# Ledger of designs, part 45: VH-VL binders against o27280

Target 1, 266 residues: o27280
Amino acid sequence: MDSMNVPEVLEIKRIVEESESVKTFIFSWDFRREVRPGQFVMVWDFRDEKPMSVSLIDPVRSEIGISIRRVGEFTDRVHGLSEGDLLGIRGPYGRGFELMGRDILLVGGGIGMAPLAALADEATARGMRVDALVAARTADELLFLDRLEAAGVNISTCTDDGSCGFKGFAHERLLTLEENHDMAAVCGPEPMMFQVMRILDERDVPAQLSLERYMKCAVGICGQCCLDDTGFRVCAEGPVFWSQELSRVREFGRYRRDPAGRRVPW

## First folded at step 1 (VH-VL)

Design mB7 (framework fv_marstacimab)
Fold by ESMFold2-Fast, scan of step 1:
Structure mB7 (fold): chain C 266 residues (1-266), chain A 119 residues (1-119), chain B 112 residues (1-112)
Amino acid sequence: as target 1 above (266 residues)
Amino acid sequence: EVQLLESGGGLVQPGGSLRLSCAASGFTFSDYAMSWVRQAPGKGLEWVSAISGSGYSTYYADSVKGRFTISRDNSKNTLYLQMNSLRAEDTAVYYCAKGLEDYGYFDYWGQGTMVTVSS
Amino acid sequence: QSVLTQPPSVSGAPGQRVTISCTGSSSNIGAGYDVHWYQQLPGTAPKLLIYGNSNRPSGVPDRFSGSKSGTSASLAITGLQAEDEADYYCQSYDSSLSGSYVFGGGTKLTVL
């Protein structure tokens, strides 16, 4: 049976309120279907399906978690659900993160901390030193701080408005951090990821970046818009990419495509 | 280029019915949510209804629930709004708009079609 | 009665800066939903001006900028020009009860 392409109806076991706009939905999971940090699932409420990154992977408890930000009608309906209610889950899909070395840096913006929280759990379980830079617009939008602290992660925060930690953007905060790392993983708004990537490249730190916009391509619903200037087929290999791969993509961090295929700046 | 062309507006009596159409071109119609937004003469914008790309999910403003039905024919690249039990307060220019769902906003708008509910 | 409140009008002289506010509540902007802005020139359909709080579509001059803080958002227009005379609408999502996409009441910008 192709379990990846058939939705399994799962009961919501537990809901964690991460912020005013973010909840993590926890399900019992059969780990005969392997899932790794950086992969996503399609969440089906019996009306619509949307791709969501896996934010908790716990084989010991046989659980996965999916963190969902409230952005519109579908996510509002899902946020209205309670423990014991049902959702359809299919997957996992996409390329996950690869762990390398002993010391790693995580840089997350907003909901981009969700897949990075799962990665932090795996890295700390392997005995790696994990530093996380958690960025948001305001203090109340910083995600997973308690979970990262409980995992033994060394946390730095920044907010655009200065309400918690460094006042400024993630890349500005990163410039004040002088530590060497064997690799980095980055997830958040594309302009933030581009600026962070530039700094890590100058420091000769290999980075992996997760691009949510490529999750639809990975399941074959975004068509041929995945091709870049080098002919690299992004939709076959996403959502996680190495920084050197993304440095060849003229669009990354500079502009996106509108529905007509026209370039629009960020 | 994206084009949205509305039709079907006109004068109708209170309690009557009218069906609006929007012909879409320049994008893969079935991949995108579509919406209707209205504007009463000299007044502001009011969201009316939205439909997912597949047509599986429909959404309605409370003011039109039970009276209006949004639908789409992806084989014809056409969006519809069936308006029943029309009231004077439904008098407005009705715009076909591309979006919401994954976008949360309307990136392209049609020219609008005028619906007048009166004698 | 709009759940997003805008001033009904603002005015400025050419070359000046104007700011248009959009005030919401805990069920919309305060719940983390993004704010989008539309420009409507007289006799025309609305046009997307700002999406996702601060992003500009292709063809929108950098004189237009958006920001969001707490339960409110703002549209700033610098170097004001005669052709900026239009109605401006903010838009977000409101999660209360049935949920709905909501517009502000609109702001008429007068130049000169």
Scores: ipSAE 0.006, ipTM 0.485, lowest interface PAE 10.2, mean pLDDT 83
Fold by OpenDDE, second read of step 2:
Structure mB7 (fold): chain C 266 residues (1-266), chain A 119 residues (1-119), chain B 112 residues (1-112)
Amino acid sequence: as target 1 above (266 residues)
Amino acid sequence: EVQLLESGGGLVQPGGSLRLSCAASGFTFSDYAMSWVRQAPGKGLEWVSAISGSGYSTYYADSVKGRFTISRDNSKNTLYLQMNSLRAEDTAVYYCAKGLEDYGYFDYWGQGTMVTVSS
Amino acid sequence: QSVLTQPPSVSGAPGQRVTISCTGSSSNIGAGYDVHWYQQLPGTAPKLLIYGNSNRPSGVPDRFSGSKSGTSASLAITGLQAEDEADYYCQSYDSSLSGSYVFGGGTKLTVL
């Protein structure tokens, strides 16, 4: 119904500065509306609207958090907001992560750690053992380390420049880890996810990956987020996909569509 | 000590304009959202408008949207409310109110300034 | 007419316990937004009395308490004193009104 697609104007309850370029905006939330890690919401600043992953789910405090990286005009405006300011939120949308097994591996890059942080909270609350490989270009861009540690997550870090942890990319660090898990959840730059998925498949570890695409409607109507060959709509059938599903997607890890529909290489 | 001091109230005819000011002290002004709340004589409290700490974002109650403009000068620690096309129902004491890190309430209020719209 | 509903008046004798109710809906209190309370003494500006449903700012006596359940909230005053005679307002946030701070209609407390 229209009610699900109408933005709800919410007050920013708190702002957490995660890094120089990333802030988490926290809102009061009515949990009669279920939200799952891996789902996203459409954020409306009364001028434009963008999809953002949920990074915090706290039923005890009746709060959700959205982590936003400053990357353009819209996010610049949002980063200019203060506690008490208003934003429009509609959703949640999409398919979230599923948890299975006892041991889970999280592999995240940059802002991709946002949905994985929420998943980590749920997994640890369920008594699962959680290992997280957190990747970034530099140490300053590593996200949610303190939060993950507090939750009891076993953290491994890697940075492109070696400023923290393993020097190299996430898939390279993963190759040095011999332990297998019951399931993996992956989110970050698509080239990273592609390489990680390949390794996990070779190890017979079931994996879920969260994709990022240009989204407009978020309800599977406009087709802007359609994946080539399969016709998968990232907003409806995703953004979380199983590795078996993505193996059918030709464009995965190779190219994406820009807002004009043109093919753009990663 | 936090202090909020409103000024600019007075008598104005319907259709007229008035500009309210609120001088703030005792806290880092630019870090906090500020609001205007009004109270008609013998009536309850009504939120009117809010502005972000940076001043980038502004918000209005439906009853004043299009007629009132909230602004701030952080270099002067001052909050403003430009009121145009005033109506009789706008008659009220106008309070400036300070927000807090904990969401959704006003921890400090000014003494208020009276605005009377009458022919 | 107010989004949050309060009784227009309550009264009590010194030393008694009184309660003031604040009834909202699924779009404000029921949506999980906190309820706050203000005390307004005659001829003065409102003062924050309770924030975050049940928290007391510094200087507020512990005989004032707040609670929230479902779509409603309540302010309780024990050991009623003469100086408690004032108007009391509950306040929250409503997402259905294009995102607005909302107040109750106010309750006049008379100490007999």
Scores: ipSAE 0.024, ipTM 0.502, lowest interface PAE 5.3, mean pLDDT 92

Design mB8 (framework fv_marstacimab)
Fold by OpenDDE, second read of step 2:
Structure mB8 (fold): chain C 266 residues (1-266), chain A 119 residues (1-119), chain B 112 residues (1-112)
Amino acid sequence: as target 1 above (266 residues)
Amino acid sequence: EVQLLESGGGLVQPGGSLRLSCAASGFTFSDYAMSWVRQAPGKGLEWVSAISGSGYSTYYADSVKGRFTISRDNSKNTLYLQMNSLRAEDTAVYYCARSYETLGWFDPWGQGTMVTVSS
Amino acid sequence: QSVLTQPPSVSGAPGQRVTISCTGSSSNIGAGYDVHWYQQLPGTAPKLLIYGNSNRPSGVPDRFSGSKSGTSASLAITGLQAEDEADYYCQSYDSSLSGSYVFGGGTKLTVL
């Protein structure tokens, strides 16, 4: 799709407080510019620019939402904004999730649930059966539970400390689930995704996984988000990849590159 | 300019097979879902099948499920429709159309290719 | 037979206003899915006329307008011209059919 390369200045229509550290910012959107779950936009606060996943797609209300976790200076500034304030938005960019089959499994960790929440909305609207495994370190970090429930999603939770649901990691909870699905969508910490992908492959469940890398240009030019061996650009060929594609990426689940281009182990 | 050109239509006997092609130009082909829509002579429009940009996801109307297969070659900017076990009621002009998955409309449309199933 | 119901024909004189209705159900238009409209001139392929209930693509005159309410949608044509004689189709999405794109039966517009 011909994505906008110049940020459009948009007014924050609404802000939803998802958790102590996560807010969803909602904007009016012209859907002549199509957006898919799993795609991202570049958010510009007139000082810096960061990629953020789309977490809400509402063609009826002509709105999109972006969920942002407070993790640094940029996000601190954004979290200080109010309804009516302005942000620059350009995009959407990247390859989003695809839906197939009748029964799908969503596996999300922390803020990784953001794009999956959007996918859940689309899937349920299409009459698909959706199971979601929502993982977090603690109960207060579990995201979008009420939203998912309202959409008719069957939710299973797990937390590292056992404060909610299954005590353990997402892949451990997944091992206790016997049901297979037509497709899975996965987003969260890369070590989690790596383990989940392994299990899904063993079960012959087609899986899509959304990667996170340092992205600067978002248009496949700068190379900052290139994956070793394959040359895949996360911003162009991703961020959503099929498991078959990621099987070719040696660094997946092992290391990433920091803003300086150095290899940093997970 | 965005262009879609269908080919492969013709006369075939019931139970026979045909493969339709749609050549696309003027846009990034792999970024868009594509659909086939057909129109029987003197009748209305009927959605037949759709395929995602990457080709991994396919969708079919109940009337053609199990008989038709949609596919694409993004390296050739070409959409395909393999039609097997053809029936008289499959007789129609078949249009390829660019699809928008979010809101679900079609634009643009090709000029269509005629498929006639008759003994 | 069509999931969306249209009148088979409408007519009007040049300069008049005509409307074409598209009636759906709770599983398509009533579910909140957008309605789109297509114009098909005799012997030609369909052309997008209205998208997203009321949006006009470039090149479509403002005398064409779309609206949606409840389980129904409507296409209005003001200042009817001879060149508007064509078949018109509404289209939406239905979640009850394992998720399918659905069309109306089409309406033949005759300019008198």
Scores: ipSAE 0.020, ipTM 0.557, lowest interface PAE 6.4, mean pLDDT 92
Fold by ESMFold2-Fast, scan of step 1:
Structure mB8 (fold): chain C 266 residues (1-266), chain A 119 residues (1-119), chain B 112 residues (1-112)
Amino acid sequence: as target 1 above (266 residues)
Amino acid sequence: EVQLLESGGGLVQPGGSLRLSCAASGFTFSDYAMSWVRQAPGKGLEWVSAISGSGYSTYYADSVKGRFTISRDNSKNTLYLQMNSLRAEDTAVYYCARSYETLGWFDPWGQGTMVTVSS
Amino acid sequence: QSVLTQPPSVSGAPGQRVTISCTGSSSNIGAGYDVHWYQQLPGTAPKLLIYGNSNRPSGVPDRFSGSKSGTSASLAITGLQAEDEADYYCQSYDSSLSGSYVFGGGTKLTVL
């Protein structure tokens, strides 16, 4: 794909510190190149390139935001950048979320709230009722609560340690919430997403789940993460999948990878 | 050759303080998160603290929060652990270790420096 | 009380297979965090043996292998040799303990 596959060098316009480990990097964006919630971009620091979900889509200000959690050497380097510094941005890539019905449930764990925050903005702009379950290990790792509240979202929280909201995991909290929504969107660690998907399936709520590790597969970088036990290439449709599609992926929720996947330099 | 060399250990009385250092060589120090892991005599490994490559973020085990401070000087390729209000339970060999990612593994490890908290 | 549970000791004869278990919970291994394994020879610093559940660093023989299922992980050593006599530690990350790296209690392998 033409210029979409060539990184554009963009100036960091603004940086928002979301937490000690998460920053949102904001860039001017030409919206003739469409971007939708659930899509990702490749972020290039002129040394390495990593997929990152788009967390802010603001056509009024002509801005996009990319929220990045510090989890390794690449993200540590990017976190060290300042306003005015340059990054290469390539994309957007992947399938975005599909909105349908009147009511949507968002379930996000940690940095998984990033693409869901962009989705919340679109859903509320369409006049949908939005309920969000925001999950994290601790209160200071809950992300985008103020932004979700400003968007008119009904927020429930849970933390593993009980420092904010329900004490427990997302799926445990979900069992105590209302059972009816026209659809759901889920993003977070794969074990959390698997447990949430099972509950939503039992409630007959169609869900879309965003798998960070399949972002690489969507651009053809890692073929192995695109195959289920039948050899079907799921990454061609990613990173957002319907729950019925994920039920066919042998490793979904059963493999011990974090959502980002991991590489070892020698 | 990637190397980590710890120093600053010794004998200290309960309530005392020590500062450990870890000299790094053979890699771009600022690109990597660093950790301290300790091992009490005859016992297992316990993670103590971690710091991001930039030094912006620090993490601590609950057992040392409020007493220990991790820091780094990237211009000197050196990691530090300031240990205050030392307890007998802090007696251990303290290892410096490079972390490839914040939620990752430790490789390489230094040879360790012995801290003994005793009267 | 270790957050990750390992047997305190295992033993085997030369040439045999031994396995060392590492049992976690829903807040660590069960939450999808990778398991890493370290070998500590007597009087030495730990060395990385297995990372990311099943990957071997350069120089680690293929007779060492890692696996994981549910809330537990396992280190398998085939063709046991006298030089394998060491302490073995599993390590992961725990989301419930203010976000901490966690180690198993260690397993002493004795080659009979």
Scores: ipSAE 0.000, ipTM 0.390, lowest interface PAE 16.9, mean pLDDT 82

Design mB9 (framework fv_marstacimab)
Fold by ESMFold2-Fast, scan of step 1:
Structure mB9 (fold): chain C 266 residues (1-266), chain A 119 residues (1-119), chain B 112 residues (1-112)
Amino acid sequence: as target 1 above (266 residues)
Amino acid sequence: EVQLLESGGGLVQPGGSLRLSCAASGFTFSDYAMSWVRQAPGKGLEWVSAISGSGYSTYYADSVKGRFTISRDNSKNTLYLQMNSLRAEDTAVYYCAKDRGFSYDFDYWGQGTMVTVSS
Amino acid sequence: QSVLTQPPSVSGAPGQRVTISCTGSSSNIGAGYDVHWYQQLPGTAPKLLIYGNSNRPSGVPDRFSGSKSGTSASLAITGLQAEDEADYYCQSYDSSLSGSYVFGGGTKLTVL
């Protein structure tokens, strides 16, 4: 048994309210178990277990943060917890983002900004120039803007309703931004990521994309681990993939899978 | 070199059953999804069924769902199509086709096997 | 009816250019799925001619080319030769049909 497969019962040290629907739960962490941006942990509330991306990595304080959006029964229960309450945490799992070059473009939609916020911290600490395109439906759903500003990130926003920044979708905003980057990292709704990837590919910018929906597969046997119907498994290789790996995957941006492995349109 | 060889076709009465086989060679069979595609005499191509490389996921055209079952034996490099409750409109040449593995195209096809549903 | 629409026939003289259209919808070609083309000579199995909208497999002459725009795709054949006389099928994938491979009805090319 690997120790990562047994949950550690950890006390919630601090809770940050990121928006009406998103909270970041902060725990003390022993960094002898290294964690990198793009990795995730399994969060156990003593009834159910769900994968959550690591959104804060702070070796100075010996803390990690896990950002959770309220979307169902499990997340509703977790959102009801207070500082001092306990959660089971195991991991980290998955491969993290790889940094290269002098500058990086981050493109995040909604909760997809969580792993990208951790990446922004590392990239700025390495002296990279970081540009972030932060997308959401409305201004009150934009995440981590203050944290990104504090880190020295150059921020552009877009909202579907035009309540903050560019009125429109991330890929539409990206088309108005022609500055080149050595690499990009993208995380958000899969249709958004597909459109962004196509634009970056046309501009010859290598990109890494995080497919959060496949995180559960990395912990155990799961039929949903296949990105296509050829039997290719993503649970050992994800959730972060280079665009060259995704450009030929039939599922990406087109459909998802239900628990039985059936294709369901986006 | 990739080869696909279909067998098991023949004449069958309406309501009857047939099992088609496709023997594959020249590639790592378990790595690729496989499909059955049919063609009625003088008509066009119609996709019938597909199976993932592992065999975990199966897919069917609405016209055959509930009547046909696709399966594979990766230890024998063989694809199968079990056809039940056959109808006159199932009369066609049935082709075994290999999926490329990262697109929806069929890069190799067998020669086909004729299924005739008639009295 | 076929999900993808092709003209039932097209004709041309040797040396001419012909184009075969393939019209889909927002749930297949319009959803970003690639279009592939197959050539079927009389009495033979189909052979892959173009994959991924515009790529040629090894051995396919550069006289054959594919393109895609919006909800439609086209196969162009330049420098028509007698040996090109065959049935041509487009194929894509449709997300609205619970994830199905879909073919066009086929186009018979006659070289006059």
Scores: ipSAE 0.000, ipTM 0.396, lowest interface PAE 17.4, mean pLDDT 83
Fold by OpenDDE, second read of step 2:
Structure mB9 (fold): chain C 266 residues (1-266), chain A 119 residues (1-119), chain B 112 residues (1-112)
Amino acid sequence: as target 1 above (266 residues)
Amino acid sequence: EVQLLESGGGLVQPGGSLRLSCAASGFTFSDYAMSWVRQAPGKGLEWVSAISGSGYSTYYADSVKGRFTISRDNSKNTLYLQMNSLRAEDTAVYYCAKDRGFSYDFDYWGQGTMVTVSS
Amino acid sequence: QSVLTQPPSVSGAPGQRVTISCTGSSSNIGAGYDVHWYQQLPGTAPKLLIYGNSNRPSGVPDRFSGSKSGTSASLAITGLQAEDEADYYCQSYDSSLSGSYVFGGGTKLTVL
């Protein structure tokens, strides 16, 4: 049901440096166009186009934010931009996160915290209690801590090297936390998400997980983001999936498709 | 323009069953939770049931738990309420209501469909 | 019997100010959940009047205002008009009822 739209050329209103490798680009947004946490947009730098999660939704200021990690040629170019420069934005696309209940757990790894930060804003606006487990390789890679704290989120940090918070992986930290939640939202490296999902399932906590796949059209036509066996299109049926749905996806946590369609192990 | 149209109401005997439908248009149906809210004649509003956008999560008032089932077909933009083991106290106008999004409020309501449970 | 408590009725003359109270508890309004208000004209479906404690949807005149404090909320109507005669309901969310939407008992407003 999503339409293939031409990118809207938008001016970068502000740039927030989140870390050495992550910047948030803020744009004016017409909220007659609906946008939900967990949805993504296609970002066009007039040469190439990449899917990016929405990390900020501010109806009061009529702004959205897109957090981008520097990982390749496209993102290198984007990170070279300044306030006032232009980008093409089309979307939003995909299924976003759902919220119900009182208590929610967010588990994010690295740039995976981007859509979860937006979700945290919505959850707190609804009066929900939000706990966030924020994971990264090192302390300097932890994202959105000040923003989450300001929103009233209860934060637990985890780093691979122990430079901040719990030393270890997100799923290891989660095992030390005994509190139950009405639901969980998870986003980060797929191996992390896989382990976290297992723990949450054992605890009978409904969980939503945001997947990352190679996306081309963003409207469910090209099939580049199709998941094996199920035929789920990450851009159309996702990128947010319930754990029950992902339990049917054989490749989840095991491998993904590269731009050429080949299986690439995690 | 958002539109919600309920159907399926009618007269039924105690212990009977009915299935209500709500046809939705004017918004991305699957992005929003939907609820049923009822109003007995001359009485106030009572929340009955809610379902998440995907349909994965369902919620029920204690008064209908075990008897009513909420569901949705996002491909048809339709909300359903299967009502079993109906009682006289279930007599009411049943409204379909759309969740606003950022808060637990209902920004759009249907015109309602009347359900009468009587012997 | 309603989770949220409203006065059964209020009345006022045209041009006057009237207030409708909504009293909750620590598990709903006091838990930080927002309060919303609906107007129901005779023989019609409810309409959203106030959301998020004090926000007005498009088309709702500024004569209507909402506020929240502690475990209670209030709807104020200034410059009362004949067309304001209706039933008014407050609504919130309650975490102690397995996560349920909750309504007040409703208030009948009569314009004298």
Scores: ipSAE 0.008, ipTM 0.550, lowest interface PAE 8.3, mean pLDDT 92

Design mC (framework fv_marstacimab)
Fold by ESMFold2-Fast, scan of step 1:
Structure mC (fold): chain C 266 residues (1-266), chain A 118 residues (1-118), chain B 112 residues (1-112)
Amino acid sequence: as target 1 above (266 residues)
Amino acid sequence: EVQLLESGGGLVQPGGSLRLSCAASGFTFSSYSMSWVRQAPGKGLEWVSAISGSGERTYYADSVKGRFTISRDNSKNTLYLQMNSLRAEDTAVYYCAKDYGSLYFDYWGQGTMVTVSS
Amino acid sequence: QSVLTQPPSVSGAPGQRVTISCTGSSSNIGAGYDVHWYQQLPGTAPKLLIYDNSNRPSGVPDRFSGSKSGTSASLAITGLQAEDEADYYCQSYDSSLSGYWVFGGGTKLTVL
């Protein structure tokens, strides 16, 4: 039999405040367990367990980072922790991004920039040219700009309210960026990703998109993590999908699931 | 100009094996899902297998699951279908097809004939 | 058996209009999945004729057109010519089969 999926209790080595609502928690990591951009871990605070994307992968320092937005009781408790405190970490789980070609476009919305920040690090380390379109509702929700700049990434920003960069949505900004790329990676709200995918498809740019919903199914915690139309399990076959695969999913960009697993419009 | 060229077909005994190849050119091979579609003599088209651009994801029709293995070598722009435990009902022309968005097949090879017979 | 139903044959005289139907169910065409059409001339590989219900690839004459309504789709050929004599296949996607591509059984078009 294979070993059980047991959380490893790790000490919080460092906390980086990314914004008023987002913190990155950094842990020492044994890289005999491979971690790739786009994968996620289960974070356990000894009461509840939630899936979180890996936002930093640093084999040189032997560290991983997990970025968490404050949105409810679990995340409020985790945000209250300090360096030296303990969290349980299981994983990694899921399929990561694949890199190809020489040029990559990253399109991230809000906390969706977290897995893309890890991907940007890998792509730049491989000598790829990296362009990032960072989108948010407001300027204070734009994440990882300093980190991307330090990595040598070419950054474009947009905010819905015009408080930073282009005033408008990610797909509207993308239409003004006429640069060709060998591939793209996209992560953010599903309606944003759908619109971005359509533009990239028209430009013949192959894209990978990260669906971060229902990831808790990866270890058998929940059996309702399937995408309806294709039978894809986000936790088992995702969270990263090629645009070609998502084009087969009627639900993508049109419907979401409530906690009972019912289709509801965006 | 997109071109798909298939090879590896032939006559094989029941229970035998064959490996089909498809050489692709005229597009960025690693960016597209690829499929094998077959057609038995006098019959219609049947989708057999698909593989994602990276090669990480594979899909199989129930009729071939466990017997056929799809693979690709992106450095050589080549798609493969390893066919094991062949049966008389596997007799067909096998087409290599380029997927567009995993929705439809925009380009097809000329096909290679596989005959399973004693 | 085919998941999508096509008539096994259809015929017409030169210059006439013929229509080939493709009937699905609630798990495929009825669920909103697009329908694509392929033309197979005798002894040749299939060729994409119509994609996303009604779009033509470059080089396909405008006398070929596609439509979709409810659980069914149709391929229309106007100004029928001898060169149109071929097998025609519809193709869609079926969610009940865990995401498989599905083909119709094919329709042999004869120009009489």
Scores: ipSAE 0.000, ipTM 0.403, lowest interface PAE 16.0, mean pLDDT 82

